# Designs tried in a protein design chat: VH-VL binders against Small ribosomal subunit protein mS42. Part 23

Target 1, 220 residues: Small ribosomal subunit protein mS42, of Schizosaccharomyces pombe (o74379)
Amino acid sequence: MSFQQRFARALDVGYKNFLSKDAVRNIFAYDNHLRGLVQKECKIHQTPYRVPSDLMVQSASDPARANLFNYSSQLVNHDFFFSGLISPERPSADADLGAINLKPGIDASFGSFGELKSQMVDVGNSVFGDGWLWLVYSPEKSLFSLLCTYNASNAFLWGTGFPKFRTNAIVPLLCVNLWQYAYLDDYGLNGKKMYITKWWDMINWTVVNNRFQATRIESL
Key: E = the ipSAE of ESMFold2; O = the ipSAE of OpenDDE; V2 = 0.75 times the mean of E and O plus 0.25 times the DockQ between their complexes.

## First folded at step 16 (VH-VL; framework fv_ebrasodebart)

Design v3 (from t1 with light chain Q49E; at its last look DockQ between E and O 0.02; V2 from the best seeds 0.00; counts 0 for: pae O 11.1 > 2, placed apart)
Fold by ESMFold2, look of step 16:
Structure v3 (fold): chain C 220 residues (1-220), chain A 123 residues (1-123), chain B 108 residues (1-108)
Amino acid sequence: as target 1 above (220 residues)
Amino acid sequence: QIQLVQSGAEVKKPGASVKVSCKASGYTFTYYAISWVRQAPGQGLEWMGWISAYNGDTNYAQKLQGRVTMTTDTSTSTAYMELRSLRSDDTAVYYCARGPRYYEFWTGYFQHWGQGTLVTVSS
Amino acid sequence: QAVLTQPPSVSVSPGQTASITCSGDKLGDKYAYWYQQKPGQSPVLVMYEDSKRPSGIPERFSASNSGNTATLTISGTQAMDEADYYCQAWDSSDAHVVFGGGTKLTVL
């Protein structure tokens, strides 16, 4: 299923108390524009068109393909962001059992979910310019932390040794889009803090926990 | 225990299609890719492609572009590989294998394999 | 196009050391993986990430990867090691998984 098909309900009705349908449609229109730019870059570089994650990885080691990286990375970031949100049909009062499973690690890293929220809101609001704020996990350190990336950069390739020596990599679990196009329509330039605060209430902690569980070291 | 259980053997005529299933258990299906690998009789392993159960992204071997479709059904933890316009040289054992995690892309390895599905293409 | 070249066969006497090579352009810049396959069975991972050995694989299996060549080494080779062996890597320029052609190890 295409990216737009996977989020058809959000395109139809938006996210109640977070993003209007018009804001969602504008973000997805930009996403579609970036997909066109990826297609053009693939032709320029005589590279077969592939899914954004493959193109992101392929172009990360090639400075001559910086545009392809930026466009592909932003598409990957969009998917990760929206995939972490509670469905538009989901009641806001429902308990999120994923948070219960994450609590020991979040407490050890931040003190509490309340402190995590405060840090994400404050750090995200203090970012000057466009970028992304990430919750990441280090399997080596057994530690959650926050990462801010500038422009189209991402947490998937952040760290050392990619693709080889990835054993020291950080793993993204959650992100929020801090580009102006994400919040300008509904919140205005002065509403970034409110946007991040409303976003926090839309986090699907079951998704975040499932992402975390996939980071567990498997004995081979 | 992590298991990949594939559908049974198939006999097909040239020009037909085949769809092989791979049901996963013992792990969180939606956060891994599934890779498909085939082996013609007496031949080596040939990677066909993979699909991310996380978001449905696919990457197909160039030799098979246009003839193969990979899908997943997350509600049943099942991956599917469909090969169209079958030829006699598509006769092979088709394996599924658990691929990389959602954040590892294509740098993973295949520790967990299905039992294989023999597809025979003959008149 | 990326290719991984293996010798089609290797023969050793019991107790001797078998070496199976896998050659590819800049293979040492990639992780190499090794699989054992016995007749009628699914492949079994025997070495991963160049030189790491999965639990349950005998310590007589070892591997290395540098330059253009990865090598699987079986010391003290036993009759039960007789199988086909495949190397596997990926090509970062094309983002594809590649298997070597396979090596039949015969223990006489």
Scores: ipSAE 0.402, ipTM 0.746, lowest interface PAE 2.5, mean pLDDT 87
Fold by OpenDDE, look of step 16:
Structure v3 (fold): chain C 220 residues (1-220), chain A 123 residues (1-123), chain B 108 residues (1-108)
Amino acid sequence: as target 1 above (220 residues)
Amino acid sequence: QIQLVQSGAEVKKPGASVKVSCKASGYTFTYYAISWVRQAPGQGLEWMGWISAYNGDTNYAQKLQGRVTMTTDTSTSTAYMELRSLRSDDTAVYYCARGPRYYEFWTGYFQHWGQGTLVTVSS
Amino acid sequence: QAVLTQPPSVSVSPGQTASITCSGDKLGDKYAYWYQQKPGQSPVLVMYEDSKRPSGIPERFSASNSGNTATLTISGTQAMDEADYYCQAWDSSDAHVVFGGGTKLTVL
């Protein structure tokens, strides 16, 4: 499913047992707002409009383009988040837990998928302020770990996509949006934990597995 | 005030092509998508497709795939719809319409419409 | 491709309530939009997102959408309301827009 199709479908029906249409609308309204801001920044900096990922890379090292970076980075994070979700039509949240290729590493890193879930829920819930929680893979260590970023920062800055900023070679596999706008509509101020809990059931582990496999292939 | 002004009526022969223009004003053109809808005489509305002025993405009705091309010129805030291999059943009033902002337009509603362009295909 | 079905015509007397239905598979799970079109004119959006009214549209216009049916309701129908009305939704699988066949509302 293309990014556009996912957005379209999400706007149409929401994510069953996760986000209502109205919640999705709010999220995508923010996304749309960011896109507008990116365009404005492009004009200001006389930079041709490109996909957010390219703009993010181009602006990451330029303090004068901090706004452009933040807006584009947030769009990238947003896309990464939604692209990691199952179809909105899925009747029940049945996480494809135990993806065969992920299981050994997850077990080694966290003990079990259940433990991973527990940790992501707890860590995510403990995060104060806006940000993102990531599951990342370290090819060097052959281990999975959790990474929390704040505001529009992302785990890609640590990965292969941003060699200039690479301090630790990690590959993002999935993330959850911890910005308040992501969960307030359906869950309220005290509903963050439930939001993350339900999010877990919406993870497309096939996508995660593919991302993981891609990393392994590159490392070989 | 938001306005969409379309080009004038066209008369074409079967097999020919027609290109209808839609000039937008009153808003930031690049932030929105333009949809095209046609209406045959005495018939209902038929969605043809949309184009995003933001990134140039297009989505065409399956029925018209291969025959229709939508484009935009941001310098003139103008959208274009070209329909090729015209036949008699393409005779219709063609409307351009503005949707919501980028990605919001996927909801597919049209608040602002052009005045319409009559395209007549006759031998 | 999703199909939206409307009655071809609806007739009401002035002051009565007109109801125009639009039926589609799981239409209630989608947002429905309504357009009014008078002869020789472009369509006008009269309802969006199932039940929201654009600025400038009279309060006598209302709409709902549930199950498989969206309904446009015009209370206190006036002569000026005589027009063709089209429902519209979109297919989320391919993001295609779909119009109903249209309903001619006649005010007797």
Scores: ipSAE 0.000, ipTM 0.524, lowest interface PAE 11.1, mean pLDDT 88
ESMFold2 (binder alone), look of step 16: mean pLDDT 90; pTM 0.936

Design v4 (from t1 with heavy chain Q62E; at its last look DockQ between E and O 0.05; V2 from the best seeds 0.00; counts 0 for: pae O 10.1 > 2, placed apart)
Fold by ESMFold2, look of step 18:
Structure v4 (fold): chain C 220 residues (1-220), chain A 123 residues (1-123), chain B 108 residues (1-108)
Amino acid sequence: as target 1 above (220 residues)
Amino acid sequence: QIQLVQSGAEVKKPGASVKVSCKASGYTFTYYAISWVRQAPGQGLEWMGWISAYNGDTNYAEKLQGRVTMTTDTSTSTAYMELRSLRSDDTAVYYCARGPRYYEFWTGYFQHWGQGTLVTVSS
Amino acid sequence: QAVLTQPPSVSVSPGQTASITCSGDKLGDKYAYWYQQKPGQSPVLVMYQDSKRPSGIPERFSASNSGNTATLTISGTQAMDEADYYCQAWDSSDAHVVFGGGTKLTVL
């Protein structure tokens, strides 16, 4: 399925109490515009078109293809952001079921889910400019933490020595889009704090927990 | 335990299509990719492509581009590979294997394999 | 586009050390993986991320990867080790998986 097909319901009805239908449609129109820019960059660099995550990885350490990285990374970030939200069709009570498994780690890292919320709202509201705020997990440290990335940067490729010799690896579990195009339509320039607060209520903690569980050690 | 169970053997004529299924169990299907690998009789392993159950993205081997379609059904934890316009040199055992996690865009190795599906194409 | 080249066959006597090579351009910049396949069976991962051994694989299996060459080494080779062996890498330029042509290990 395409990105638009996977989120067709959100395009129809928006996210109740978070983003209107028109705001969602504007974000997706920008996403589609970025896909056009990716195709143009692929042609310029004689790079076969691939899915955004592949293009992001291919261009990550190539300064000559910085535009390709920025556009493809933003597309990956959009997908991750919307995939972490409670579906317009899904009851919010089901979204909270995953939090039970996350609670010990969240408590150990932040004190409580309430404190995590306060820190995400405060940190996100204090970001001056455009970017992304992430909840990440370090398997090495067994700790959750917050990461702020600016512009089109992301948490998937965070760390030195990407890809094989990467150090200080982290796994992104959740993000919120802090670019103005995400919140301007419904919240205005002065409504960033309310946008982040409303976003918090839309987090699908079952998705976040499933992302976390995918980091767990498996036996053969 | 993690298992990938494939559909049964198929006998086809040249020009037909085949669709092989791969039912996954024992893990959260939607947070991994499924890769397809084939092996002609007496020959080596040939990677065909993969599909992400996370977002539906596909990546096909160039040799097969235009003839192969990979899909998933997350409600049944099942991946499908369809190969069209079959030729006699498509005779092979077709394997599914669990691919990378949703955050491992730069890796691809296969710890868990299906049992294989023999597809025979003859006139 | 990437090509991984393996010798078509390797023969060894029981108890001796077998070495199977896998050659590719700048292969040491990629992770290498090794699979064992016995007749009529699915492949089995025997080494991953260059030199790591999955649980359940005997300690006599080891591997390395540097420069243009990855090597699978089986010390104290046993009759049960007779199989086809495939190296595999991931090519970031195409985001494709590449297998070597395979090596038939014979234990005389």
Scores: ipSAE 0.486, ipTM 0.795, lowest interface PAE 2.2, mean pLDDT 88
Fold by OpenDDE, look of step 16:
Formats: C-alpha cells, sequence, structure tokens
Structure v4 (fold): chain C 220 residues (1-220), chain A 123 residues (1-123), chain B 108 residues (1-108)
C-alpha cells in the first residue's frame, strides 16, 4: 500500500488499536491547516509553492522564513511518521522484529528490539513539550540511536545538514509524533506512554528495513 | 546492477501528448527519486523535474509547469513522464535518472541514467 | 533561476591538461557535479560533491569548487576524453537542478 493510500484509508477507518478515526481526522485536519499556512507563507515571501520538503530546505537558514520552515518541516515529519506505519486496517501488531538486516545493528546499539522499544517508550514519555522522537542510523558508525527533536525540528536537517555540512550524518528511519494533538484524543493528557506503546505495534518494520537498506548503496 | 530502462522512441504531432516510461531495477525503487532530463538535438541538458517514489512528491521545472506530469508505479518500479501540448521545440532525447534518496532530498546528482528516449514532434 | 555558465568549447593537445570552468553566483557554496557525455550516449557522472571521483573514473580527472567557479581538470588528456562536459548543481533558492550549458572538449 502506498503512502497516499494509507493516508486516505486512515481517514476512513483510523488505525485499529492505535488511533481512532476521529483522532486521525483531527491530526489530518491539523495537517491541512499547516498546508494552508505554508501556502500563506509562500505568498508572503513571494516564493512559489513547492513540496514541503523543498520549502523546508529553502527556509531552513532564513530567520525571516521561520514560519515557513516550521510549517513545512512539520508536514515533512508528519508524512514520515505516517508512512512508517502499517496498514490502518491491520488488526494487531505483526511487527517483523526479526528483520534480518536491522537486527545486528539494533542488537549492537540497544541490545535488542525489546530494549529499543523500552527506550523509545521511556524517552518519548519523558520528553517535555512538543516534538518528535526518532530512530536514526549512522552509516559511519554503523549504529542506531535515538534522537529527540523539539517542535517542528527534524532529524533530516539535524543529522545530515545541508550537503556541505554533512558531518556525522544520521539517517532517520522512523519517528513518533510527540505533539499533544497526536495522542490527546484517544489517550488523554496522561496517556502519552500508552500512545507510544501502541505506536510501537503499528510500526511497519518492512518500511524501516527498506529505509535502512537505502542507506547501503554502492560506493561512489 | 542498477538499471534504468526507458520506453522506445516516439513520434508525435504538435498538440499531442507523450508518455515515457522508465523501469528501474537493482535497488529499492520506493525510497529514491527519479529525475527527468531532456536534451534537444545539439543542445545541452535540461532538467525537467523529479518525483519521489517515496511519497509521490513532485517538483517540475517552471518552464514545464502545467504541461508535465510525473508518476511512479511502485509495484512495477516504473516511473512515467507525460508531456502534453507538445511543440516542435519539445523534440529531444528524454532521460530518466535516479535521484536522491528519501533522506537526501536536497541533493541532486545522477549516477544512474536511462538510455534515453527520443521524442520527435513534427507536423 | 541560477545560471551556470561554461565555455562552449575547450581544446587541448594529447597529454596536456584541460580545464573546464563552470561559473555561477556563489557556486562555491553549493556542491558541483560533472558529467561526461559522448555522442549518442547517456551522461556519465565523472565528479561529485565538488571534488570526489566516482569509482571507475580515472585519477586524471579532478575538480574543485570555490567562490563562483567550479573547475573540472583533466590531466594528461587522452583522445578518449573528447566529449561534452556538463556541470550541475542543486539550487536551494528554487529547489531546482541546474545544468551548465556544456563544454565541448576537443582533443587535437
Amino acid sequence: as target 1 above (220 residues)
Amino acid sequence: QIQLVQSGAEVKKPGASVKVSCKASGYTFTYYAISWVRQAPGQGLEWMGWISAYNGDTNYAEKLQGRVTMTTDTSTSTAYMELRSLRSDDTAVYYCARGPRYYEFWTGYFQHWGQGTLVTVSS
Amino acid sequence: QAVLTQPPSVSVSPGQTASITCSGDKLGDKYAYWYQQKPGQSPVLVMYQDSKRPSGIPERFSASNSGNTATLTISGTQAMDEADYYCQAWDSSDAHVVFGGGTKLTVL
């Protein structure tokens, strides 16, 4: 299922055992709102409308375009988050925690997938304020790590920077949305931990694996 | 081995549309972008745009806005480029090329190219 | 849109060093890429990220990028190096890929 198909389907049925239809609707309503804001900012700055990723990069180093950056970055994060989820109709967690390609690195970095889960849940729950928690890969170190970004910041620009500032590059593999709007509808103010726990079961590890594989290409 | 294989040559009338395909193999198609570059006879390379097979995002050259549509089919690892309202100056060899990965979307260089598709627009 | 300017042609004798320049506003702040294209063939990446050489590209190929100019240098130029060379960059201002006009390298 394509990202677009999953997105559309999620609006219809929600994510079983994770996010209700209403919760998804609310999240996507915010997404649409952000899109509108991006459009507005584009007009303000006389910038042609581009895909969020391009706008994010275009505005990243411009304080005058901070709003454009935040809105576009949030959209990028949002898309990355949802694209990493299993089908909305999937009844239960069928996580391929034995992904052959990920296992060695995960074991080396965290000890086990179980430990990774535990850490992501704990770290995510401990984050104060709005943000995102990322699983990232360092090709140089051949290790995985967790990265927390706040507000609309993301691991893409954090880890790789702009092309000429690529030092200690990290590659995002998955993320969880820690913004309150992401979990309040279904989990409430004190439900953040449960939200992240349920999110774990919704991770599409095939997607994560493929993303990981994409980091391993022939050397130029 | 990474390969991009394009569809065959096309001859079109002015005002018609052409759709060129680019079948990719040897890598995970979904997590890369595909760019299209054309070259008129005896002229230089002209970037047309790119599409992300990851999320479907597209970015077209301004010159071609409204006339070009890029799509992907992940099930067949194939990218498509449709150019509408063809004119004589659209006569060119059209290339597909593998673009950046999903986490390097602000880069654009092409190590892998298709063999090119000649599109001739003539009355 | 950013414009990359190349000389239309460069000629060198065998064994000499060929230099092909690519000029653009603040090009040095961007990564430059170089492609070789022979007649009837697809472009081939010969240099990436200003000065990095892909596997399979001879060591006689080198490149630099500073200020407003990227330069492709071919030392000990051979007959087989005769081709069109294109510089390329990604323009963050409009998020577009930009090619230079190309340079025809003739080996005399």
Scores: ipSAE 0.790, ipTM 0.905, lowest interface PAE 0.7, mean pLDDT 92
ESMFold2, look of step 16: ipSAE 0.461; ipTM 0.786
ESMFold2 (binder alone), look of step 16: mean pLDDT 91; pTM 0.934
ESMFold2 (binder alone), look of step 18: mean pLDDT 90; pTM 0.935
OpenDDE, look of step 18: ipSAE 0.005; ipTM 0.527

Design v5 (from t1 with heavy chain Y109W; at its last fold request DockQ between E and O 0.72; V2 from the best seeds 0.00; counts 0 for: pae E 3.1 > 2)
Fold by OpenDDE, look of step 16:
Structure v5 (fold): chain C 220 residues (1-220), chain A 123 residues (1-123), chain B 108 residues (1-108)
Amino acid sequence: as target 1 above (220 residues)
Amino acid sequence: QIQLVQSGAEVKKPGASVKVSCKASGYTFTYYAISWVRQAPGQGLEWMGWISAYNGDTNYAQKLQGRVTMTTDTSTSTAYMELRSLRSDDTAVYYCARGPRYYEFWTGWFQHWGQGTLVTVSS
Amino acid sequence: QAVLTQPPSVSVSPGQTASITCSGDKLGDKYAYWYQQKPGQSPVLVMYQDSKRPSGIPERFSASNSGNTATLTISGTQAMDEADYYCQAWDSSDAHVVFGGGTKLTVL
């Protein structure tokens, strides 16, 4: 399922046992708001409108375009977050089958998937302020790790950098939105931990595995 | 083995539209971009745009904005490029090429190419 | 819009070193890529990220990128190296891929 399809379907039914329809509506309303803000910033800076990922890269190193960066980056993060989820209806547990290929690395890095879950829940819950928690992979080290980014920052630019700035590259495999708007509707101010716990069950490990496999392509 | 196989040659009248397909195999289609590059007879390579099979994002060359539409079908691992309002100067060999992965979309380079599709626009 | 400029043609005798330049504003700040294209064939990547050589590309191919100029160097040029060569970069200013105009390398 494409992101657009998930977006549309999620608006209709929510994410079963994770986010209510109303919560999703609010999140996507914010997404739409961000899109509007991106357009506004593009006009301000006389930059043609581009897809968020391009705008993010274009504005990343320009302090004068900080707003454009933040808005576009947040959109990229939203996309990555939702695209990593199983279908809103949660029709199948088969999505977890993809975790098999991740197991050796996850075990080596965290001990087990259970431990990974525990760490993501704990670390995520411990994050103060708005941000994102990422599971990232280091092709060089062949290890997985957790990365927390704050506000609209992301693991893409942090880990892979721009051309000629790639050092110790990390590749994002999944993330969870730790912004309050992401969980307040359904979980409340003290429900962050539960939110992350429920999110775990919504992870499409097939997607994660495919992302992982994409990192393991034979080098040129 | 990674392969990109394109549809066959097309002959079109001015004002018509053409849709070229590019079937990908040998890799996980969803997490790469596909770029389209064309080459007029005796001319150089011209980038047309790219589409992300990951999220459907597109970026078209400004010159072709409004006339080109790129799409993907993940179920068939096929990318499509539609060019509308064809004119004689659109006569070219059109190539699809595999673009960067989802975490490097901004690096824009092409390791794997299709065999090319000749599109001839003539009255 | 970024422009990459290549000489239209370069000629070299067999065994000699061919150099093909690609010039662009601040090109050295970007990764340069090179493609070889023979008549009737699809382009083939011969150099990536300024100076990296893909598997299967002969060691006689090398490249550099600094300042405003990327250079593809073919040492010990052979007849089979006769082709069109294109430089390419991604322009962060407009988020577009840009190709040079191409250089026809003739091996005399």
Scores: ipSAE 0.790, ipTM 0.904, lowest interface PAE 0.7, mean pLDDT 92
Fold by ESMFold2, look of step 16:
Structure v5 (fold): chain C 220 residues (1-220), chain A 123 residues (1-123), chain B 108 residues (1-108)
Amino acid sequence: as target 1 above (220 residues)
Amino acid sequence: QIQLVQSGAEVKKPGASVKVSCKASGYTFTYYAISWVRQAPGQGLEWMGWISAYNGDTNYAQKLQGRVTMTTDTSTSTAYMELRSLRSDDTAVYYCARGPRYYEFWTGWFQHWGQGTLVTVSS
Amino acid sequence: QAVLTQPPSVSVSPGQTASITCSGDKLGDKYAYWYQQKPGQSPVLVMYQDSKRPSGIPERFSASNSGNTATLTISGTQAMDEADYYCQAWDSSDAHVVFGGGTKLTVL
């Protein structure tokens, strides 16, 4: 199933109290545009077309392919962002169970979910420019933290000398799109704080918890 | 306990297709890839490709492009590998293995393997 | 496509140290992984990310990866270590998993 097919309901009705259907459609139109740019870059560099995550990895350390990295990374970020949202008409009870499971770790890292919300809203609103705000987890430190990445950069490759020199790795659990195209239509240039506040209520904490559980090391 | 349980042995004629299943349990299926690896009698391991249960993305070995299809059914936590236009040199044990996590695009270490499925292609 | 070359066989006496090599172009710039396979069984991961040992793998297993060569080392080799051993790497340029051809370790 294509990215657009996986989010067909959101494209049809939007996200109640968060993003109108027109705003969602504009974001997905930009996503489709980026997919076209990826295909063009693959032709220019004689690189076989692959899924965005593969292209992101292949181009990460190649300055000649900076455009390919930026476009493919942004596509990966879009997927991660929308996959973390409560879908239209999905029961919110599932998200609440995820939050209950995450509570001990969130409390240990931030004090409370209320403090996490306050920090995400304040940090996200104070970041000047386009980028992404991430909730990340460090298996080494057993701690959650916030990370801001600029432009099309991402938390998947953050702090690594990819492909081999991954040290003190962090794992992304959640992100919010801070590019102006994400919030301009519904919130205006001065509505970034409200956008992040409304986004908070749309987080699918079951997805976040499942992502967190996938970071847990079975007895290796 | 993490388990990957594969479908049973199959005997096929040249030109036919085979579809091997791999049912996963003991972990959150949709946050990992499933890799497929085969081994012809007396030969080494050959990677066939993987499918991400996270979003359905596939990556096939170039040798097998056009002949292989990998799919998942998230409701049953099951991965499938279909190999078409079978030849006698496709006779092998076919393994599934749990592949990289949703955030590990470049780490392919396979700690958890299925038991293997023997596919024999003969007239 | 990247190629990983292993010797087809290695023989050691019980108690001696076995070394199994895996050669590939700039392999030291990639993580290497090692698998043990006994007859009729699925592969078992014995070393990962060059030199890390999964829990349950004896300390006599160690590994290194530098330059063009990764090496699996088994000290104090026992009869139960007799198996086929495969190295494996990830080729980021082709987005492919690559296995070595395998090495039969015989303990005589």
Scores: ipSAE 0.513, ipTM 0.796, lowest interface PAE 2.1, mean pLDDT 88
ESMFold2 (binder alone), look of step 16: mean pLDDT 90; pTM 0.931
ESMFold2, fold request of step 24: ipSAE 0.325, 0.354, 0.328; ipTM 0.701, 0.737, 0.724
ESMFold2 (binder alone), fold request of step 24: mean pLDDT 91, 91, 90; pTM 0.937, 0.936, 0.932
OpenDDE, fold request of step 24: ipSAE 0.759, 0.781, 0.657; ipTM 0.891, 0.900, 0.869

